Miniprotein binders against p81326. Designs and how they scored, part 173

Target 1, 226 residues: p81326
Amino acid sequence: MLHFGGFIMEINHISKILEKEREEYIRNKVEEYLKQGFSKDDAVNKANQSWRTYIGHRIQDVIYNLLKKFLKDSGLKVTTDKALNNRNLPEELDKVKRLIAINYGEYLFLPDADVIVYKVENNDIKIIAIISVKNSFRERRFETTYWKLKLKESPVTSHIKVFLATPDKDNEISYKCPNGKPKKMRIILEYELDGIYFLKEDFEETEKAKHFGKIVEDIIEISKKL
Key: E = the ipSAE of ESMFold2; O = the ipSAE of OpenDDE; V2 = 0.75 times the mean of E and O plus 0.25 times the DockQ between their complexes.

## First folded at step 14 (miniprotein)

Design m32 (at its last look DockQ between E and O 0.78; V2 from the best seeds 0.00; counts 0 for: pTM E .689 < .8, other shape alone 4.296 > 2.5, unsure alone 66.856 < 70)
Fold by ESMFold2, look of step 14:
Structure m32 (fold): chain B 226 residues (1-226), chain A 84 residues (1-84)
Amino acid sequence: as target 1 above (226 residues)
Amino acid sequence: SPEEIKKELEEAIKKLEELIKEAEKLGIDPELEKRAEQLIEFAEYLIRLAEEYLEEGRPKIAIEWLELAVRFLQMALELARKES
């Protein structure tokens, strides 16, 4: 839809702006925890944990709003796993929830999806894609891969595309063979997922590893096939 | 400065919507018109996000988000000029 290089490159500024906030955020949080009586070391650790949660939520919100604005005119709707976990769920979202739930015997769970893209045709709902947003890979490195494999197990969910969106500031998955050594995490994520979308310029681009700005066109094209 | 930038962006959005309306009368590519409107809507979101930072007393970060909104409005302006 947008083949102008400006759109693709300007989206990368989102990550840059968020990083400019980090130093001030951590300083303020350290002060807050010190006032609560924590040691300096504990205050620093807690501040860094707080930042990781904060930046993750902010990236998710920005991506949600971006997709909602740019997919709307293609007949595509966007929701979040947070919205699907509300107790007073509208009928449309209740159907979305039922269409992505994973069966574990007597239990049903939603996959770990931050953003869900779907369409409504003839009062039927078709789930197009889920996007997992990861700001770091310190923990839960392969949870997104696990959910892709679970979705593949049922014909009802096997068509759902699973994407990962990340700034990957520490280059944990940006290159397949950094310094000549295969990076297991990048290789497995790229192999198993339907796409990895980077919110930065400096990464090894492949058929599945792309600039985040490409995600809108990719989702629209996929929706035409479903 | 952030409040002045925000005011100027809101005025620029109004002018840009007028340009898109005039291009619509000429029957130029509707897909370009749709893209320009999407860029404007996202810029409006960025402006609202910057307002949150201003309300929290964080104007330096708010300016960064407003500058990004400027970039998106500039892209919309480029599209609107192509439609003319």
Scores: ipSAE 0.711, ipTM 0.861, lowest interface PAE 0.7, mean pLDDT 85
Fold by ESMFold2-Fast, scan of step 14:
Structure m32 (fold): chain B 226 residues (1-226), chain A 84 residues (1-84)
Amino acid sequence: as target 1 above (226 residues)
Amino acid sequence: SPEEIKKELEEAIKKLEELIKEAEKLGIDPELEKRAEQLIEFAEYLIRLAEEYLEEGRPKIAIEWLELAVRFLQMALELARKES
C-alpha cells in the first residue's frame, strides 16, 4: 500500500531536503565563477543556471531509483534519457530508444523522457510510460505537452503514458484552490497529459493530479492492461 | 556523527531483513513482505546517497538523507509485523 499517507509524505520530503542545499550550492558556484573572471552579475546568473541543471538531475536520479526499487517485483524495468544517449547502447536499451523516437522526416529525436518505464515480454519491449521531470516552468512550460501530442500521432507510440513530475516550489500549477479556477497552465497540462505527480504536500488532488507517491501503483495498474 | 548513524542504519537493515525472512516462514502476507523489502532497498539507496554527500564534505545534508532512511526502515518494520 504505497498510497498510504506516511509513504506519500516522506516522498514529498525528498524535494525539501534537495532544496536545503540550494543556498550553499549557489554560494560555492558564484565563488567558482568569480575565480574564473566572470562579473558578479554573470557569476550569479550562471550559478542559478547551474543549480537548475543540478537539481533537475538529482530529482531525476531519485525518481529513477525510487521507480526501479518499487517496480522491480511487477516485471517492470526503468531507464533514463541519459542512458539512452550513450554511444554504445545495449541491445535492450537500443530497442527502447527506437520505440520512443519521433520521426521528423530524415531525423529522429527522443521526447523529453527523463525517466522511462517499460516491460519485456517474450523478448518484445512495451513502453509503459515516460516521465518528464520539471523543477520550474519558466521557459519550457508546455514542452511535455508538445511531446505527448507528438507521441499520440504515431501508432507505435500512441499508447505511451506521458507524466509530469514536479516539486512546483513556486506554486505555478499546484496552488490550493478548492473553489477557485486553476491557472491556465495547470488546466492545459492536466488536460493534455496522462498525469501530473507533485513532490509537495499542499495542493488539491484530482483524478490526474496526484501526490508523487501514488505513481508506483498507477504505473503497475497501467502495465496490467498492456 | 553521520558515519555512526550510517553504520547503525546498515546494522538495522540486516536485522530487519532477517526479521522479514523469519516472518515469511510463518506465513505473513507475501504482498506486505514485498513492500517491506522495497522500502528497505529504497532506504539502502538513501544511505548510499548520504555517503556521497559525506565524501563531498557535506555532513548536514547527509544527515537529512540518513534520517529519511530511518523513516523508511520504520515503515518497512511496521509492514513486516502486520498479519494478513
Scores: ipSAE 0.656, ipTM 0.843, lowest interface PAE 1.0, mean pLDDT 84
Fold by OpenDDE base, look of step 14:
Structure m32 (fold): chain B 226 residues (1-226), chain A 84 residues (1-84)
Amino acid sequence: as target 1 above (226 residues)
Amino acid sequence: SPEEIKKELEEAIKKLEELIKEAEKLGIDPELEKRAEQLIEFAEYLIRLAEEYLEEGRPKIAIEWLELAVRFLQMALELARKES
């Protein structure tokens, strides 16, 4: 428990390190787009958009690797939706893919699943949790909620926990009622999802809104009940 | 140099892994041991991440990742020491 504090602080540093790259990244991209013939304003806008995509992938990769390492000894396995986007999947991953698929009648589609946690027992796969990783909520604000609701509609997937992990740099969902005004996004996400995990310290903690440092323990506990 | 730091960190990781193995022999709480190993493995990932940044010509950011790796290794060492 005591070392939990140190772990929490180091998790917060992950986001800080990633943000340090922003200035250099933007500068380089602006220069690149200017060379391509874009106006200064267009170059800046494109650079910012490129940054959002880039940093989003970076934080997802770090979180994936973190969860992979810290869940390993609990007998839990971790994969990603990207890993499932293959025509030739190993049997295990093919089963995982099928077990998270959402039925739309004639079609099956996968939810956005940045990280998928599952266990293998007696050659049977049980999906435990899906973690959506978002650096910001400027786009697709309720996408994770949509997938949670869709997963809940089927007895095959209704047990799957859906978590959101975010540094929430812009404080979009860090507080429920800042200045007495309800933040719709925070309230809805917290209500619909199984948990929100923050890679920062400055947030309103609740039963469902926790520091990211707790996600490993929470997932392990859930896995024992399934 | 970042490369020298990387080498030093890799050596430190190896030493920590050895210490953990030795600690296991001394009746250390298996759960704390596992936690220490997890911290080490994550630190190793961070070192690899730093290497990628070095290859991309971004040594300043690489150093930041290496520093974070060191902190995780320190946490692992602290866990191992408390058990000894």
Scores: ipSAE 0.707, ipTM 0.884, lowest interface PAE 0.6, mean pLDDT 89
ESMFold2 (binder alone), look of step 14: mean pLDDT 67; pTM 0.550

Design m33
Fold by ESMFold2-Fast, scan of step 14:
Structure m33 (fold): chain B 226 residues (1-226), chain A 84 residues (1-84)
Amino acid sequence: as target 1 above (226 residues)
Amino acid sequence: DREELIERAIKLAEEVIKRAEEALKEATDPELEKRAEQLIEFAEYLIRLAEEYLEEGRPKIAIEWLELAVRFLQMALELARKES
């Protein structure tokens, strides 16, 4: 059990650290842009854009290392989209890449799979889950659902769980409207995806939308059924 | 100097890791041993992360990651020393 010694609570504390980092990062970047001659409004806008790009890579790194360390003794392996795009792939990773690729006639494309969890049994590879990291939903907000729906179309990939991980600092999908209803984007994402893991504290959990600290235990339980 | 203090704290955390690994050699419960090992490895990652922030001139965030690493090491030591 991963609940002993406050394990889940300490993993959830990562959300507080990211929140403190956002405050200091934006303050520092605003000061930097002001020194370069940008207006206060432009400096703030550029700092927020810089944060969105920066934090996405950090969250991917944290999720990758968390899952790699805590899943290894459950017979599970973890890789990244960056690793799968290397020129010289080990045989195992080449098989992983082929098992998540989506066919578009003569072309094969990888889904938006920042972190990939799989297992090896009798030299066969089974993909367990794909985790997509999103820190902004403004322009391509249903991209993760598109990939989920494409994976469902094939018997080879239909079993693969697709999770979204997000700090949602701008309350784009964790906000409730005054009438108590979630926003359309939240309703669609929660309906279509296998789960959403929030890297934030100010949030109400549901069966599919959870605090990030539960991701390790959830993936282990899913892997036992596959 | 805050950065020097944090660098010394990182070295102390690395020494605690070595002590935790020694304690694991005496562990009798394989499941608790595996969990303690996982906690130590994640703490090692968090310490490397703290070093990155320190190198970037962000000691305040570096200490946050280091404190989290220490809490994981404390959990690992408790599990490693638990008698079955």
Scores: ipSAE 0.747, ipTM 0.877, lowest interface PAE 0.6, mean pLDDT 84
Fold by OpenDDE base, second read of step 15:
Structure m33 (fold): chain B 226 residues (1-226), chain A 84 residues (1-84)
Amino acid sequence: as target 1 above (226 residues)
Amino acid sequence: DREELIERAIKLAEEVIKRAEEALKEATDPELEKRAEQLIEFAEYLIRLAEEYLEEGRPKIAIEWLELAVRFLQMALELARKES
């Protein structure tokens, strides 16, 4: 069990390191946009938007690689929605893609699936979990919940666990009822999702809300029951 | 030169990883071995990430990732030591 106190602590540093980049990144992007002829205000706004996209991808990549390495020996495979966005997929990934698709009648669409965990048994693919990685909740606060609910509507996808991984740097969902006031977003996300995993220490732990360091073990345990 | 120091640190970390992997071949506990290997592999990823930041001209952030890599490597070595 990866419950090394040290492992948990080191995971918390991931988000801290990423946030240290912000000032430099913003400065550099502002300068770039100013050189392109944008106004100062426009340059700042564009830089902030660029940062949100950039940092989002960075944290997703780190989490992907973490899960990939720590799930490898359990016989579990890890991919991303980006890897599935190809016309010529290997058979295995094409099957994965089809097994997470959501039916909208005339159309099939993929859920937001930053990380997809699956196993291959006897040439059959079983999707175990989808992990949504969010650095912040400024946009699309309940999008992960939407996808979870949509996945539940089909017997093909209803078994798929949907997890949220976040550093929650703004403490938007870290506590259920701080100062006696319910945090709607925390309550709803925890209710609808199979788990929330925090890349931080300062949060209210519950059965579904855990430190990210527990996600590997939880996924392995789920995989054994499928 | 800060960049030179970082590059040297990366090389040393890679050497330590190699030695750790060699030492793990003699491990007697398969579970601890696997865990140590996982930590090493993740450390390797973080080293590559540090290299990317260094190549992008961001040595301050590169150092932070490298330090994190070293901590994961230390954890792996601690596990390897417990198997002996």
Scores: ipSAE 0.745, ipTM 0.901, lowest interface PAE 0.6, mean pLDDT 91

Design m34
Fold by ESMFold2-Fast, scan of step 14:
Structure m34 (fold): chain B 226 residues (1-226), chain A 88 residues (1-88)
Amino acid sequence: as target 1 above (226 residues)
Amino acid sequence: TPEEVIKELEELARELEKLAEEALRIAKELGIPEELEKRAEQLIEFAEYLIRLAEEYLEEGRPKIAIEWLELAVRFLQMALELARKES
């Protein structure tokens, strides 16, 4: 049980470390842009845009390494959308790429999946789950649900679990109205997706919305049934 | 200085990593259940990743954030040590 020794608490603490980094990162980027001749307002705006991109990549990297380390002994492998976009792709990853691709008539595209969990048995690959990492829901709030719905359309991909992982530091989808009702975005995401994993302490768990530290055991259980 | 404190914490994290690995080796000889052995190894490997991440931040001149990652690494190593020690 990964609930021992404060594991869940320490995993949730990752989001707090990243938040502490924000102040230092933005200050340094503002100075950098000012030296390049940008106005103060432009420097601040560019620094905030840079931070949103940077923090997204850092969260994805941490989640990738966490899943890779904790799933390795369960016969599970972990890769990223970045790895699948390499020009010189190993045979195994090329097979993963083909098994997750979606048909748009004359075209084949990959879902926008940050982390992918799969298993290899007798040279056959089975995709277990894809995980979309979101640090903000301002612009692309239903992108993950779109990919889930597209994957469900094909017999090849319909078994693939689609999860959302998020610190949700701005309480965009973990907040409840005073009457206890979740926001529309939370309702839709939880309904359509196979699970939401929060990198935070203060929220009400449901069957599908859980502390991120629970994802390892959940994926292992799913893989045993596939 | 903050830099000196971080170097001391890094040294402590590396020493605790060695102690956790040695405790796990002894626990294996004493017959620790395989599932606990694997979990302890996973905790140590993730802590090692966090220590390397902290070193990356130090190389970039970001000691305040480096210390946060080192403290987290130490806590994961303590969890691994706790698992290994329970076998006795």
Scores: ipSAE 0.703, ipTM 0.854, lowest interface PAE 0.9, mean pLDDT 84

Design m35
Fold by ESMFold2-Fast, scan of step 14:
Structure m35 (fold): chain B 226 residues (1-226), chain A 84 residues (1-84)
Amino acid sequence: as target 1 above (226 residues)
Amino acid sequence: SPEEIKKALEELIKRLEELIKEAEKLGIDPELEKRAEQLIEFAEYLIRLAEEYLEEGRPKIAIEWLELAVRFLQMALELARKES
C-alpha cells in the first residue's frame, strides 16, 4: 500500500526540507562562533562540522518516528541505540540489547545501529533489522559494512538484516563513474549489505537499492519469514 | 501564518478521526483504516517537529514541515474515503 508514488515522493521530499534548513543553520552557527572569538575560517569549518552532526541526528529521528508509526500495527517494534544506552533499561529493551551485541573476545559491544526493528512473540524477541543512517561517507565509507560482517560471525546475530539509509546529498554512492560503472563504494555497500534505502529522487534503483519509502513494506515482508 | 496552518491541521485531524470512526462502523477495509491512522500519526509528528522549529524562531522551515503534514493528511483522507 505504501508503495504508491505520492507516499514515496513525499518521503523523498524530507531530504529537500532538511537541505533548505542548511543555509540558515550554518549562517547562525558561523555568527555564534565569531562571537566566541574564532576566526572566520575556523567559524565556517566548525559550523559545517556542527551541521553534519545535527542533520545526522535529525534524519535518524525522522526515520525512527516514521518506522515506529508505520510498523506498530504489524506487530513490530522500533528502538534506537540511544535508547539501549539508558541506565534504567526496561526488561524488553535489555533483551534487545543482548540479542544485538557483538563479541570481541572478552568484551561485548553494541553495533552502531541507529534504528532497530524487532518483534515479540510468546515473550521471545526476534531482531528483524538494524538501519544505519548516514548523511555523508567521507570519513565513514564502510562503517555499516563492518557491522554487517561482524554480525554475520555469530549464530545469534547472523539473521539480522543490515540496511543503510541515506539522502546521499553529495552523490557519493548514487552516481556512476564516467565509464558507466557504479562507484566502488556503491558496489561494495550493495554487495555486502541487505539493502540501501535512498532519501532522494534520482539514483539507479536495483533489487537492493530502493527509495526509502519502500522500507516499511520490505521490513513487514521480512518479518513474516523469520 | 504557521499558527493558522497549525490550527487548520488540528481541525482536519479531528474531522479525519471522526470520519475513520464512522467508516469503521460501516465495515470498510480495516487495512485502509489502519494506514490512514498511521498517516495521521506521522502528520502529528511533523506538526510537533514544526512546533519545535517555531519555538527556536525558525518559522520558514516550520512552514515546510507543516505543508508536508498537510500532504500526509490528504493521503489519509483519500484512503479513509475509499469504500469497497
Scores: ipSAE 0.682, ipTM 0.853, lowest interface PAE 1.0, mean pLDDT 84

Design m48
Fold by ESMFold2-Fast, scan of step 14:
Structure m48 (fold): chain B 226 residues (1-226), chain A 84 residues (1-84)
Amino acid sequence: as target 1 above (226 residues)
Amino acid sequence: DREELIERLIKLAEELIKRAEEILKNAKSPELEKRAEQLIEFAEYLIRLAEEYLEEGRPKIAIEWLELAVRFLQMALELARKES
């Protein structure tokens, strides 16, 4: 990535392309729900919920494929929470799942790890990073932070980097307040997480808050130290 | 029309992939060669994504993905040429 002219900026463009399909998607879903017998208000609400799920999955898929393509030659592997929830797991993925699971007494739960980066050395699995992909922060704004704090509590998982990747289209965590200070949510997320990667042009870049295109080099450097 | 534009973008992408692969056969920098190959593979993914949108009857969005794929292929060619 070091000398890719425009790579970082073109990666930011991905979220803009996805957003262009929103109006048509919502219109079509409203028609679909109306045909199913829902009221106009219910159809609109259901269509908007459907869009949020759809766009979230699309962004996750694009990020997964990007990381898989750009990390493969660095000895790194990439998987998803969807793959880990498959009923018939390959032995390697079953080990990955066990290494990121969090203990709640008698229960084990996976963190909100949309994308997982790991390496295999001598049949041993080492988890490098988990990436939470958030298109919006309305109801789930601190889930990533919660999982980071839980992973930090165990010596088995405390080394795992926890990243947030987001277009932040609504400027929920990239906007500055009138006095020039970041919003409270931005301050908390940046403080607790290992990094925030934005799929957008305009935000205050810091050591931890960066353009998404920089994530590839960051993950490779982290993996060399583990 | 949009159908002709899509055909031209796909043909352009195929030509750029072929040219990049030909130049990479003579690459002297393993690092730049690997990065150019990764850009080509990501562009190929974007072309497949565009094809999915075409199958869904969404040519306007498909064109956006194809244009992005072409731009990544142009970056791959630029990297390949720096060490050829």
Scores: ipSAE 0.693, ipTM 0.880, lowest interface PAE 1.2, mean pLDDT 86

Design m49
Fold by ESMFold2-Fast, scan of step 14:
Structure m49 (fold): chain B 226 residues (1-226), chain A 84 residues (1-84)
Amino acid sequence: as target 1 above (226 residues)
Amino acid sequence: DREELIERALKLAEEVIKRIEEAAKNAKSPELEKRAEQLIEFAEYLIRLAEEYLEEGRPKIAIEWLELAVRFLQMALELARKES
């Protein structure tokens, strides 16, 4: 159904709208910080830090709402790491949290799963996928891969699909070298992860690296095999 | 002014949503009806997002989100019409 003309392209357009916001956001935040008494250099630095946090939350929210709307009629539920960090969790979300937790001896930690897809079956929770949302790969390029490898170690979590979703506006992992070879980071991420979904038009699709608009049908198909 | 144009467009979008919901009720395929409803719900999210940008004094970017919402509503209408 979602294969009718335009759906995938309109989903890709989300990244273009987000990119157009950058210059407006930075200008407005610089003005705000200047009014608070910061120097021009401090205002610019704070505005850029604010942008990185803001855009991260914005793309995560868009992806969460997209998945929630398009998966609801397939018996699938969607939540976020923010929801799981609430002080008083509903029983269902408490169970979700426990089913994605990773053991470090005496301690349990959650992976950095921005969006989580699960289903309720036979009164039990089954985690289908976690989606890590990255707007850039500057500092934490293999964080998603680390969590995938940790999840594979436990029979409780080894079935969970780990996906990366990214606009990759700087062509950090969607660019090929002149000889046609992908960059090392792309090779490692694609090898270790269950899939990479790009919010952009110009990249070479593979079995694991796809347009983001395809994630809905992919998740539905995975859930049917569980 | 852009703010008034956006408010007018938002009211028109609300009327369009009502018309699509009525068309979807007449759909004969449950699967296409569900997809049309999902497209409407996502468009409603994008409209709410546009309203947030308008409140922040960013009408130019609000228009971009509103135009995207309209395109998803057009897709919903097309799917609802394919039923008949």
Scores: ipSAE 0.653, ipTM 0.832, lowest interface PAE 1.2, mean pLDDT 83

Design m50
Fold by ESMFold2-Fast, scan of step 14:
Structure m50 (fold): chain B 226 residues (1-226), chain A 88 residues (1-88)
Amino acid sequence: as target 1 above (226 residues)
Amino acid sequence: TPEEIIKELEEISRELEKEIEEALRKLKELGIPEELEKRAEQLIEFAEYLIRLAEEYLEEGRPKIAIEWLELAVRFLQMALELARKES
């Protein structure tokens, strides 16, 4: 077997780099909003909202590129919900979109599928996994769980693995065994989802909660069973 | 200085990519396992993504963060070189 020397540790370092830019980003955005005439309280709130959007996009882009590079030689393809929202879709991506869409009577909606992994065999598309990327949980803490439960209702989508990827810098769903019990949000997410992948060092691994660097091998293994 | 560090890291990256190409060429002549070549290539491509990411931060006037991304790219290139120099 071949193993990457230090790969998991260097992948965890990505979240540390992203956190280093937070203070400067927020400071600059507060100054920008103050110049626009917002109050100090409003400027701070808007800066924090801007940071969450910015960092969310950055983490999604990193995860997309990592999966695309490391899965390409396993016959797997990677796309994003942003790509699927283009007006003029290639036939292959149009098929991917239709295979993950959820029916609400006369309406169809895409799940919160920031990154999508699929394979093509004999012109048939098989969706392997969707990855939801969360930098914080707050008001949307069970959104990924909702989409997992909806996908399970249909024979077309019930096989699709739903993963959460997160730095969890505030320790909202990660925990140390010596420091007590899992939070209720962690228990629910781990129970309902197919896996949680952390971009951090300080947590206890379980069967379903793992270091993010393990996602590549897990997806390859799942794809061989489909 | 940040500018000097960036220049050094960019040069180290170019030298590492060249060394990896030469190491892979030698291993191919020896009939190496294809899996080693594929993994080294994947590490190189991800490092190239990180270098482009660093360039974005430089364009935004954030050289300190750009250095962090370049240092990470160099470490992925070093992993690729180590794989290219080993035989299974």
Scores: ipSAE 0.590, ipTM 0.817, lowest interface PAE 1.6, mean pLDDT 83

Design mb10
Fold by ESMFold2-Fast, scan of step 14:
Structure mb10 (fold): chain B 226 residues (1-226), chain A 85 residues (1-85)
Amino acid sequence: as target 1 above (226 residues)
Amino acid sequence: GSPEEEYRRIIEKAKKIIEKAKEIAKESGNPELEKRAEQLIEFAEYLIRLAEEYLEEGRPKIAIEWLELAVRFLQMALELARKES
């Protein structure tokens, strides 16, 4: 049902609506920063940084709400890294946090798990998947793969699926070279991760690289195997 | 009309589709179709709340875009609910 074309097309349209907001958002932020006394160049740079943060949070929120609504009847629960960073955690979320935290000597850090899918069976929590949401690959190209590799090192976390969700508006990982070959970054990301879900129409699907609308049924199928 | 009038017209259409989709899904007798239609309706309701947020921020054009997307998900719920009818 969720894999029918209309659903996939409308999910892809989310990214288009967000991009329509960009020009007005940046103009308003530039004006705001200029009024605060920043130079034109600084105002533009700050506005672009603000946009990247804003759009990232908006896409994450949309993905969170989509997964929450569509997975609830499959016995699956959804949370966010923001929820896990709250000072007073409910016992269930505290357990989720402990099951995905990675040890660095005297320190524990959460992976880049913007959205987390888990289930509760017989008072035990099992993490199904984490989804990293990326709008750009300019600076943090392999951050999601780093977290995947770290999670694989522990028997507690090695079963957790690590997915990347991205509009890829600049064609950074959906681009093909003139010879038809994917870029090195795309090859590495697809190889190391459990899946890449694109919020865009124009790309070539593979077994691991799919339209975002397919994520719901994929997660349900994974959860049945666990 | 004004963007606010257009928004109000679309939200009224959305409310009618929600009522009709819930009615048809309940009559279908297929629990899987009923659940899926409900999920589409709940996601559309989220999109309507998002549209309202943009409207409150004085951004009616973007609010209408989100609201129209919500209506399209509601139309999918209607289509899905009708498959067993």
Scores: ipSAE 0.764, ipTM 0.895, lowest interface PAE 0.9, mean pLDDT 86
Fold by OpenDDE base, second read of step 15:
Structure mb10 (fold): chain B 226 residues (1-226), chain A 85 residues (1-85)
Amino acid sequence: as target 1 above (226 residues)
Amino acid sequence: GSPEEEYRRIIEKAKKIIEKAKEIAKESGNPELEKRAEQLIEFAEYLIRLAEEYLEEGRPKIAIEWLELAVRFLQMALELARKES
């Protein structure tokens, strides 16, 4: 559908723009923390931590809105775990929340679900996919795989596709065997997840590892089989 | 010009492209291409709002980058709409 070369190129620009903000953001935060009485070293460390959180949320929001707009005409709906974090949910979202919940015996918990794609047919909700959005893999490298494995354990959630979307700026998972050495993280993520989608061009493409520009079509095709 | 002046110039350009793309899309006889053009326009409008947020935060340089991206999506929408005519 959206496999025109221009679309792929513009998706790559999203990550580039977000990175351009870093220097200014860090500078401003350092100044803020210095004014709060932190040492220079502490201010820098806190600023870097703040940046990681901030940029993570920004990229998630952009991807959410992208998917929301490009899936809309296919009869697919998009929400987020944040939207589900409410006591008073509309009936539709309450059902979505329940349909992605993972059983821990006495407790139900939600997986990390930055983006949730679902359809409504005859008042029934079918969860199609969960997309985890990661700007970097410095922390919680296998968290997405954990949730995928947990979702597989229940017949209620086993059909849910779990995708990872990332610019992978540090090339942590862009290649399977660079210089003949297997990258454990790439291999495991590709094996366990239903797909990895890159917001960049410089990566090893496989059946499961694709450019982010293909995610819309892939989700639509999956939705037709449910 | 100042970043703010450049921002305003690009916004005006974006508005003109949106209007033109919507007009052409309405005249289109291909519903699928029309939908795709609309999707691109709607996403561009989101990016414009995002740019506005950055501008309000006093970060016009980054705002301009987002706005330029929005314009590129709008140009894609316009091109799709033209192919239907």
Scores: ipSAE 0.828, ipTM 0.923, lowest interface PAE 0.6, mean pLDDT 92

